# VH-VL binders against DNA polymerase theta (polq-1): the designs that were tried, part 25

Target 1, 171 residues: DNA polymerase theta (polq-1), of Caenorhabditis elegans (a0flq6r38to208)
Amino acid sequence: EARQFEDQHLIFSAPTSAGKSIVAELLSWKVASTGRKVLFVLPYISVAREKLHQIQRCWRRDDISVCGFIGPQASNPNEWLGAVCTIEKAASLTNRALSEDWFEEIGMIVVDEMHMVFDSSRGAHIEHMLSKVLLWNQSALEKVRIIGMSATIPELYRIGKWLDGAKVFEA
Below, E stands for the ipSAE of ESMFold2; O stands for the ipSAE of OpenDDE; V2 stands for 0.75 times the mean of E and O plus 0.25 times the DockQ between their complexes.

## First folded at step 14 (VH-VL; framework fv_imvotamab_arm2)

Design w8 (from v3 with heavy chain W101S L102S; at its last look DockQ between E and O 0.03; V2 from the best seeds 0.00; counts 0 for: pae E 6.4 > 2, placed apart)
Fold by OpenDDE, look of step 14:
Structure w8 (fold): chain C 171 residues (1-171), chain A 120 residues (1-120), chain B 112 residues (1-112)
Amino acid sequence: as target 1 above (171 residues)
Amino acid sequence: EVQLVQSGAEVKKPGESLKISCKGSGYSFTSYWIGWVRQMPGKGLEWMGYIYPGDSETRYSPSFQGQVTISADKSITTAYLQWSSLKASDTAMYYCARGSSSHYGMFDYWGQGTLVTVSS
Amino acid sequence: DIVMTQTPLSSPVTLGQPASISCRSSQSLVHSDGYTYLSWLQQRPGQPPRLLIYKISNRFSGVPDRFSGSGAGTDFTLKISRVEAEDVGVYYCMQATQFPYTFGGGTKVEIK
């Protein structure tokens, strides 16, 4: 099935994170502006905290609430449109979304350092989480769009194939 | 429908503590500022401060810094204004209002006001 | 702090006649983002303030078209094309370009 650029999953690969991050953030902002939830998944707490502050500052200008899930804090799904998460918290949050029947509110998941999916136990969490998203999308009217940011690796297109034919951009 | 409902009138004595409330409904409580405005009897409007319930960032006008505490409980979509020790000069009407970040202080919806009377 | 000065203090008006209120700021209200965050509020007797105009000239939802705002920089005007009985009250200009936000002293509109 041929999907339009606006609807298909995306993988961005670049030596530096600056360019791909900007694109991901802009696309995410567009989704959040429509009232759907966006999840940012970061590999490290320090990076997650920095991203949280950045997104909060940028999106507050548009009255979009962004919450961090990088610690033991709890949240009401009605309190935020943007969520910045560690890998573990993202997995937990998506599980909650399924069990609490608000998964359909999620419009986009942005995963940083997606190449870790091959090399770590935490990568396995990413794989499991995204597999659930893909499964959800098979029957959902409004699908969750996945954006992966990755280092340049030989397996990029393999990841693309796994993500229902995601378009791969290499810088 | 967007609504801000404030707690009832208060009659207090100097030295007493007080906490009044403003409950928001009909909108995303964590996405908008809640501001507090004082209006002394027969006088104009004065901004006291603001809180962003999403992260509890709080800003005080210089004249009210250290004089009051603004807080919020997002779980019940309620903002608070409190005094540790009231003065007679605190007698006034207090309004809460919803503020948009998109318009840097477009306060589009207001509470009905809470009258605070402080007298010996 | 930015000082907002309104004139006149009181504006007695005959029903059906126009009214005009001036607001001057001690410094430019043009924000770094290019917008001017000047608002007008109406407070009827015994009621809370109500937003009329935001960003100089935009009417808030439900505000009659007889209300209009204009101005630039440091000089702003609220006009009521034809005053009605329900328009009686105090009107305030407010700047939100710089924190802390500040109000004008208010203009009392009355019917002659």
Scores: ipSAE 0.028, ipTM 0.649, lowest interface PAE 3.7, mean pLDDT 92
Fold by ESMFold2, look of step 14:
Structure w8 (fold): chain C 171 residues (1-171), chain A 120 residues (1-120), chain B 112 residues (1-112)
Amino acid sequence: as target 1 above (171 residues)
Amino acid sequence: EVQLVQSGAEVKKPGESLKISCKGSGYSFTSYWIGWVRQMPGKGLEWMGYIYPGDSETRYSPSFQGQVTISADKSITTAYLQWSSLKASDTAMYYCARGSSSHYGMFDYWGQGTLVTVSS
Amino acid sequence: DIVMTQTPLSSPVTLGQPASISCRSSQSLVHSDGYTYLSWLQQRPGQPPRLLIYKISNRFSGVPDRFSGSGAGTDFTLKISRVEAEDVGVYYCMQATQFPYTFGGGTKVEIK
């Protein structure tokens, strides 16, 4: 009997960023608590730094290491379960995970401002990264769950269809 | 439990209109394709077309283009197949099936079928 | 449209013996993504179709292990290692590599 996992990808669309962020943080904390890596992808260095500090504070109680892949000359610890990345750094990190054979350690990728996949200058990085995750998931036993947070746009269900039928939560 | 429940059998006359339904439950209706399949009496299966209820993208097999309308109402998790003017050759069993967005050809759950009989 | 040709049209088999159904496509079913979207369906008498196999050889959940699929390119086979009474019905191959999706003509499996 072939077993098929139903860890459905999710896209949250809400008027306030805080509401979207809290749900993603709770789901990601659960994944990290099982010992699997979580990547948070944000579009801007300043926003990513704020998110990094927020997650580090929240997860420190449980001794879950969180580091940043943000900006030029960023320093990193040896081991981590949470990573806060800018778009380009997340793309590089996932490429490394594939080439160095640790992609299966990734349990979840959280993409903030997911609608930026349509951005003419930077959207390709998001699209390429997520396409590789989707390809990985087609045959892998240890799948990666995608959580997206997006502005309300008419293309949300198109993104959902592309993400293997992700469930779209729209207010 | 994933279920596709179709509307009941129909007996119609040529020229009448008809809209049959397929109600999905137990899953995220907007995350899967719904396809329609015709099986004429004693014959094999034919794809008619399919719809992605999340964005209403709809495609028809060429022989059914313009012959039927496929639609969905995501607020009540229901897909529809409709004719504006039935013909006797529309007499058949009609199935709906749920399809994966990434595993093409994986139509994993099927409705019980709706028998449509068109005769004078 | 891709034409799917199944053989045989009818396959009477002795209970407990193997059955083999062939499906040939008019062109390669290898999709641009490298996968082959060839499925096998079973339709028991009086029932809707049921998914058995997807992507050539992947058994769907709840399908007994006596069903297996194989093949590549344009030639595909469904095998039933030991036919049981409940396996009576019509079996269809289906391609979803290219729209419109198309079925084979069906193979009736019956007990002789």
Scores: ipSAE 0.160, ipTM 0.728, lowest interface PAE 6.4, mean pLDDT 87
ESMFold2 (binder alone), look of step 14: mean pLDDT 93; pTM 0.946

## First folded at step 15 (VH-VL; framework fv_imvotamab_arm2)

Design x1 (from w1 with light chain G34A; at its last look DockQ between E and O 0.82; V2 from the best seeds 0.78)
Fold by OpenDDE, look of step 15:
Structure x1 (fold): chain C 171 residues (1-171), chain A 120 residues (1-120), chain B 112 residues (1-112)
Amino acid sequence: as target 1 above (171 residues)
Amino acid sequence: EVQLVQSGAEVKKPGESLKISCKGSGYSFTSYWIGWVRQMPGKGLEWMGYIYPGDSETRYSPSFQGQVTISADKSITTAYLQWSSLKASDTAMYYCARGSWLHYGMFDYWGQGTLVTVSS
Amino acid sequence: DIVMTQTPLSSPVTLGQPASISCRSSQSLVHSDAYTYLSWLQQRPGQPPRLLIYKISKRDSGVPDRFSGSGAGTDFTLKISRVEAEDVGVYYCMQATQFPYTFGGGTKVEIK
């Protein structure tokens, strides 16, 4: 039961992003500290750059390598534990992980603005990417944990249902 | 590739029990729900109900409540539709379809259908 | 239950010509989450239903751009800009705003 809780997907909803981001970053750090990869998925380049700088600064003391996949970059997938990505780059990275057989190295995916899955075209990319993760988890010994950060929206529980009964926290 | 594969055609007599199946593959079975749709010969489509295998939440259309049982076994990614006692009026094609919590009405994948014939 | 009414019942169309199908709901299909869950399905002879459009106007993957959906509230339309032979079949509108989900009676599209 304790293991189940630790592996459960999480959805955080709050009017402001500060509190939920801190929780997500702490949980991500824990995963990265075990040697598994963490992906941060951001909706905009400006936000991704800011997050990259923040995570690099925070994880530097622990010698955890964090890379950005925001623009054209040729990074070695084996040289980082943290990846800060735009939506499109995250999709590409996860596809590479599957084709290059290192998906099992991914321990967590943190998605900002999760509520986008309900409508936007970019939300569809998030949905497609995470659907692959959910499929992977069906047969994986070590599952990829998903953390979604969302604005306050009606029927947020639906995202929880989609993410295999994720725990939903509303502030 | 996402697929829903249903069990084969059934020929039954009134009063007999029946359980047909719908096996999902190529997607996270517990992340989506499975709906059942009836189509009587030469008629339109009718929603019967759905099940969410993730927690077994099940809802029936009022017209089918108490008439059929919808269930699922997530270990083999299979949903079921069953009758305890068939009637001649149950003769129809039965389809299963994948539904999403994110997009209601987006039944994007369907089984090939199971023809059930009930006659004396 | 929400009643879905389709017109016409039958639509004979010449190849290459446009087709239009109407669907009216007995009440507004705007969900509490502000979305409208109106879908269009195609059923070719001897085949299972196929999703064409969801949320009024969003085409499902692989659906040709000759299919388009429009409408709001209680009135919706499916248009085929240029009918092809493979488009023959019965088309259904469906609402998923309120359970139980309900279908229109169907519109049979056939070639003249």
Scores: ipSAE 0.885, ipTM 0.934, lowest interface PAE 0.5, mean pLDDT 94
Fold by ESMFold2, look of step 15:
Structure x1 (fold): chain C 171 residues (1-171), chain A 120 residues (1-120), chain B 112 residues (1-112)
Amino acid sequence: as target 1 above (171 residues)
Amino acid sequence: EVQLVQSGAEVKKPGESLKISCKGSGYSFTSYWIGWVRQMPGKGLEWMGYIYPGDSETRYSPSFQGQVTISADKSITTAYLQWSSLKASDTAMYYCARGSWLHYGMFDYWGQGTLVTVSS
Amino acid sequence: DIVMTQTPLSSPVTLGQPASISCRSSQSLVHSDAYTYLSWLQQRPGQPPRLLIYKISKRDSGVPDRFSGSGAGTDFTLKISRVEAEDVGVYYCMQATQFPYTFGGGTKVEIK
């Protein structure tokens, strides 16, 4: 029951990212402000780099450290509260968080282009990563909240059902 | 490891009630469908109905609507199939299966089956 | 309801030889999302059904590559390139494009 009100997963859809980004950024900032980690998952290196610089700039004003897991460079996980990751790096990072016992430090995972879960090759990484989050949340004291940003597609309700009844906002 | 474990075989008389179970483990129970399949002796497979345990959304195949009740208790990750009054024609093997919301028709895990025998 | 018709009813096969199973639906299985939700299941003697293939041609985890699925619209085929002893059983096609989901009548694969 308590999970219903504070841990509800959200999916935002619109033709553009502008409105979706603002809400996701505000929600993620609130989580980071409590000292819990936020992962931002993006599909392409170029957009992930842009997002990394954007979040670093915004969150530096509040002394919140943000690192990138995008290319051959990797930061120490203990020195960040925000992580901007490509899909494959996010999957690897969450697997490491489970094996190294710091998964409970993660408060939120924000997935850009969530509809890519249906992608034949890369979708499995998103599906497997989020399935582990969903399983973790069944028994965890501190839940991980999933925020999705997606293109407008008819299949969004299916992702919502799969994400434990996530609320879908369609513009 | 994902697992669906069904309750044991049942021998019943016509008119008796019955509730059989399917317990899921190793995955988020509220993220998948559970479907029930009947296989009458020497016959093929028939979908009876489905439940999404996340909100208890339930769908029945038309020939089973009103004949059985499908339910779930997500607190113990268990789905149920119930009869209020069994008939001899209910003699069959009953399977539960987990179904994907992302990939329809992907029923990748099946219970071991529950044999229900209804005879005078 | 969508009727699924399988042929043959029985397919006796020499070990190491191919087997081919046909499944036809009474109407198109193309879903409004443009995918086709046609699956193949295997039921070995005394065992529950096992998923082999979903979405026409995608093999489930652990399914050997000697199993392949193909087809479109209303006509679908499961092929076993070289039948092995453990492939004995009944094979079902199943559509999940439209409620209620329906199975084909089954094809028994046996070694002769």
Scores: ipSAE 0.659, ipTM 0.849, lowest interface PAE 1.2, mean pLDDT 89
ESMFold2 (binder alone), look of step 15: mean pLDDT 92; pTM 0.942

Design x2 (from v3 with light chain V30L T36N; at its last fold request DockQ between E and O 0.89; V2 from the best seeds 0.85)
Fold by ESMFold2, fold request of step 20:
Structure x2 (fold): chain C 171 residues (1-171), chain A 120 residues (1-120), chain B 112 residues (1-112)
Amino acid sequence: as target 1 above (171 residues)
Amino acid sequence: EVQLVQSGAEVKKPGESLKISCKGSGYSFTSYWIGWVRQMPGKGLEWMGYIYPGDSETRYSPSFQGQVTISADKSITTAYLQWSSLKASDTAMYYCARGSWLHYGMFDYWGQGTLVTVSS
Amino acid sequence: DIVMTQTPLSSPVTLGQPASISCRSSQSLLHSDGYNYLSWLQQRPGQPPRLLIYKISNRFSGVPDRFSGSGAGTDFTLKISRVEAEDVGVYYCMQATQFPYTFGGGTKVEIK
């Protein structure tokens, strides 16, 4: 049956000034509306704080709780459906979800600056986190969908191969 | 925990066929390359070829083109190295290794090796 | 094919002293993506190879800090700052910039 966005991982190539992608925002909203968690992973605290406020404003009308995992304090993971995280906090949060047995509640992980995975010094946490997601998906009844936003570079197809055949779209 | 487990040692005669295996576990098998490396007794390492199990793309080093077949069965997360007709010069240790799409040259996990002995 | 030449072929070293292994490629290892794909492997006696360093200088997980890699272009170096008994074995450089991937001839490190 025709593959929908629900199961296939996606990579969107966006302009360097891109902070928003309407398709990723619509897909994440649909997932959250079904009661499954969405994690937004961003590389910088300032960008993550702006994204947190943006998502909180957008999802407030649907009474969908969004929490920040930015900096040293962490919120209770059972009090939200949306999480906006810096990279290291996202890695810690997904490790906790595995150890605390709520990983199946995660429906989607949205990663900004996905091309960072090529940089061993900056992208290691993203690479390790997503590798665990890919492993978990092998046996899971309900899988986690990965959505990546990236700069346009010729190497994006390699990320697609690594993410088990993710579809690459160029804006 | 990532592991590559190879099939056991083989003693064969020239002209016989052989298929050895490398089973991956603890990771997404279709997200990485599998490469095969030969080490002749007392010698260095040489790449034989590689397979990406995600789409079965296969590449052979020129010295091994036509001499072996590399394949994979992703349903059991296993890669294979196969000879249709062994020669005494095929006596060697054979390793499989997992390779990264993100970091070329990062063959981070290796099988324990399969010793193949071909003699009369 | 890119030829990888290692020097020395054998490196007897006093325990606790540094060792340095050179690797030279017949062509630049700079890939079109801007990275140099030069790796270092260790093979202890009776064991499979294992990854020490990839992309010139990135230590793989669990590799001690006494191992370091450097280089650019066609000249690369692996250094062991203080050789320990467990470091005995054969060290290989390997390029993955251009297919087919190729190994150096190996450098045997032994305690004298």
Scores: ipSAE 0.769, ipTM 0.884, lowest interface PAE 0.7, mean pLDDT 89
Fold by OpenDDE, fold request of step 20:
Structure x2 (fold): chain C 171 residues (1-171), chain A 120 residues (1-120), chain B 112 residues (1-112)
Amino acid sequence: as target 1 above (171 residues)
Amino acid sequence: EVQLVQSGAEVKKPGESLKISCKGSGYSFTSYWIGWVRQMPGKGLEWMGYIYPGDSETRYSPSFQGQVTISADKSITTAYLQWSSLKASDTAMYYCARGSWLHYGMFDYWGQGTLVTVSS
Amino acid sequence: DIVMTQTPLSSPVTLGQPASISCRSSQSLLHSDGYNYLSWLQQRPGQPPRLLIYKISNRFSGVPDRFSGSGAGTDFTLKISRVEAEDVGVYYCMQATQFPYTFGGGTKVEIK
């Protein structure tokens, strides 16, 4: 029961990003500290770069390696616990994790602008990627926890239902 | 691969009970809802109702309210449609379909259908 | 309940020619979330329905680009730019803006 609570997906909704981002970062740090991988999924390159710098700065003191998968990358380190990704790169990374059999190493996926999933054009990749995660979790011993950060929108509960009964927090 | 597999054809008499099934696979069963659609011989499609296996939320179309029961067993990723007492007018093809919470009307995967024939 | 009216009932088409199906709703399909939840389904003979279009104009995965959907409010259209033999069947519009979800009466597309 305790583990179920810890594995429950979360959706945070607020008019501003400050509060929900802090919570997500703290939760993700906790996961990374256990040695499991954390993916940060951002909708735009600019915000991804900013997030990368922020997470690297914050986790440096704990010697947690954070890597960016933002647009074309010449090379990436083999060892990382935090990955900051654009949506497309996150999808690619999760596919690789499945094919290369290291998906179990992923502990958490934090998705910014989760409300984009209601947009067929912008949210299709997010939906597809997370659908795979949800399927994985059905049989996994160690589940991947999904944290969604969303703007304040109507019927946010729908995302909660989609994410297998995620807890929705609305500020 | 996402699949919905329905139980086989049924031949029944009026007054008999019936429970048909729809098993989902290849996706998170508790992340989507399952709908049931009736198609009488040579006729169009009729939405009967749906169930969300995640919390068992169930909703019926007015025409089918009290006429059928929709249920699900998430442990075996199966949804059910049942009648307590069949009528000849229940003769039809019945389809189950997966529905999305993100995009209403996105019935992206369908079962192969279950033919139910009710005759004296 | 929202009533969906499709026209025509039957659409005989020559191979390679375009086809157009209209769907009208008895009331606006604009949902409070800002979307119109209108879908198009294809049912080939002896097969279950297949999703073609959702939310007016979004093609489902694997659906050929010769299928397109348009419209808003109460008037919607499905177009097939070049009808192929495999396109024979009955097409249904469906609204999912308000429960209960309702289907149009269907349009039978057949080859002349």
Scores: ipSAE 0.913, ipTM 0.954, lowest interface PAE 0.4, mean pLDDT 95
ESMFold2, look of step 15: ipSAE 0.735; ipTM 0.877
ESMFold2 (binder alone), look of step 15: mean pLDDT 91; pTM 0.936
OpenDDE, look of step 15: ipSAE 0.898; ipTM 0.942
ESMFold2, look of step 16: ipSAE 0.740; ipTM 0.880
ESMFold2 (binder alone), look of step 16: mean pLDDT 91; pTM 0.932
OpenDDE, look of step 16: ipSAE 0.896; ipTM 0.941
ESMFold2, fold request of step 20: ipSAE 0.737, 0.735; ipTM 0.879, 0.880
ESMFold2 (binder alone), fold request of step 20: mean pLDDT 92, 92, 92; pTM 0.935, 0.938, 0.934
OpenDDE, fold request of step 20: ipSAE 0.908, 0.909; ipTM 0.950, 0.950

Design x3 (from v3 with light chain A96Y; at its last look DockQ between E and O 0.73; V2 from the best seeds 0.00; counts 0 for: pae E 3.5 > 2)
Fold by OpenDDE, look of step 15:
Structure x3 (fold): chain C 171 residues (1-171), chain A 120 residues (1-120), chain B 112 residues (1-112)
Amino acid sequence: as target 1 above (171 residues)
Amino acid sequence: EVQLVQSGAEVKKPGESLKISCKGSGYSFTSYWIGWVRQMPGKGLEWMGYIYPGDSETRYSPSFQGQVTISADKSITTAYLQWSSLKASDTAMYYCARGSWLHYGMFDYWGQGTLVTVSS
Amino acid sequence: DIVMTQTPLSSPVTLGQPASISCRSSQSLVHSDGYTYLSWLQQRPGQPPRLLIYKISNRFSGVPDRFSGSGAGTDFTLKISRVEAEDVGVYYCMQYTQFPYTFGGGTKVEIK
């Protein structure tokens, strides 16, 4: 039961991003510390850059490499444990992980502004990307854990259901 | 590729029991609904109900409540529609379809259908 | 239950000409979340239904751009800009704003 809880997808909802971001970052750090890759998915370039700087600063003390995939950058799957990505770059990375057979190295994907899945073209990209993760998890020995951060909305439970019964935390 | 494959055609007599199946593949089976739709010969589509295999939550249309049972076995990514006692009026094509939580039951992928014929 | 009414019942169309199908709901299909859950499905002879349009005007993957959906509240329209032979079949509107989901009666599109 304890292991089941540890592997369960999580949705954090709060009016402000400060509290839920801290929890997500701590959980991500734990995963990265085991040697598995973590992807941070941000909706905007400006937010992604800020997150990149923050995660790099926090994880530097533990010698955990964090890379940004925000603009036109070449990626090497062996050079990083943490990746801060825009939505488009995250989709590209996950596709490469599948085609290059290193998807099992991914331990966690953190998606910010996840409520966008309901009504945006970028939301559709998030849905498509995470659908691949969910499918992967059906046969994987070690599952990829998804953490969604969202605004408080009435239909948040639908994201929970979609993410295989994710635990929803509302502040 | 997302696919729903249904069991073959059935020919039955009134009073007999029947269980037809719908197997999903190419997607996370426990992340989406499986809905059932009836189409009587030469008629339109009727929504029967759906199941969410993730927790087995099941909902029936009022017209079909107590008339059929919808179930699922997530271990083999298969949903079922069953009758305890068939009637001649149950003769119809039955379709399964995938429903989305995000888009609130959008039936985006359909099975090929199972023809059920009930006659004396 | 929400009643969906389609018109016309039958639509004979010349190849290359446009077609239009109307669907009216007995009550507003605007969900509490602000979205309108109205879909259009196509059923070709001997085939299962196929999703064409969802949420009034969004084309599903693989659907040709000659198909378009519009409307609001209780009145919705499916348009085919240039009917092709493969477009022959029965078209259904479907509401999934309120449980139980309900279909229109269908519109049969035929070639003259």
Scores: ipSAE 0.846, ipTM 0.920, lowest interface PAE 0.5, mean pLDDT 94
Fold by ESMFold2, look of step 15:
Structure x3 (fold): chain C 171 residues (1-171), chain A 120 residues (1-120), chain B 112 residues (1-112)
Amino acid sequence: as target 1 above (171 residues)
Amino acid sequence: EVQLVQSGAEVKKPGESLKISCKGSGYSFTSYWIGWVRQMPGKGLEWMGYIYPGDSETRYSPSFQGQVTISADKSITTAYLQWSSLKASDTAMYYCARGSWLHYGMFDYWGQGTLVTVSS
Amino acid sequence: DIVMTQTPLSSPVTLGQPASISCRSSQSLVHSDGYTYLSWLQQRPGQPPRLLIYKISNRFSGVPDRFSGSGAGTDFTLKISRVEAEDVGVYYCMQYTQFPYTFGGGTKVEIK
């Protein structure tokens, strides 16, 4: 059903168990296979490292480079198509993409724990980052697609409205 | 930077039509709603209604239903407040404000106001 | 419609002293999602309103920490711990838990 809404932003309501990211990963793989960058945004370093390893293994068969922007800022090449980031690093990376004029290379941003946009300390990073994506999409020829995975909460409709009519899938 | 810039002051006579504007910039116009607020001279604030430009959904406070029209043109990121026939009682300052459903709350950014004076 | 009642209507305050503004709603402002959508706005003389506090107690960006909000259910308070000259103006509470959204009548803060 996600393929029916290729231009539409998506939100998946996942229970705490997770394990329902396969659709997001397939959509991400398709974007990367076209040569456009995909960012995976996760809230914690340990979870981001696990995700980085998983995506690196999965995409190695297709020779798709995946880098991590997690914790200490190492010298990472800018020749990746997949980036696994913590929230703060993703915000910084997207700001760099705008200032260094490569934002148009980004095809998709996948945000885990999207409901953290409501968090008083870290939510502003998610909101500001995605607000820039939404503004970019107003005039861009190649748009950025947002995929969110969120806890099941009543506020999902608010996120859907905010993301320009994102389709919400509730499990 | 998020900005809401309103059209200039208007001096009108009763019975004339009027359309005032609120241009949003620095954010995705279709991802937030625009509300209109009236402030009569020397009085408090009064919510008139809003539009969500993403789908053009509009809602009016009951006291303003049928009295004004709220609209938007997303191609130029502009919201409008319109009267088909002004009354002297429409003399007021009119503000637009951006609404957010997220952690920033509603009315987070406000326009500078448009003074409308309606006198015979 | 939810009626918002503010007290006092006018609050003359000595510079550097605290001010406290009360707002009461005609019914609970707790939304079905568990949040309370109560904001405080400041309107300085000759200026548009600006957001100070949202969801009872969260300061908006750029708002000094001398402003704080508190309350629950139907009773809410805005405090200014040390009033400065720039704090002169009218303060409004507003609810957006239920449409139509409504404002309190305003409280004028002025230096005495």
Scores: ipSAE 0.318, ipTM 0.740, lowest interface PAE 3.5, mean pLDDT 86
ESMFold2 (binder alone), look of step 15: mean pLDDT 92; pTM 0.943

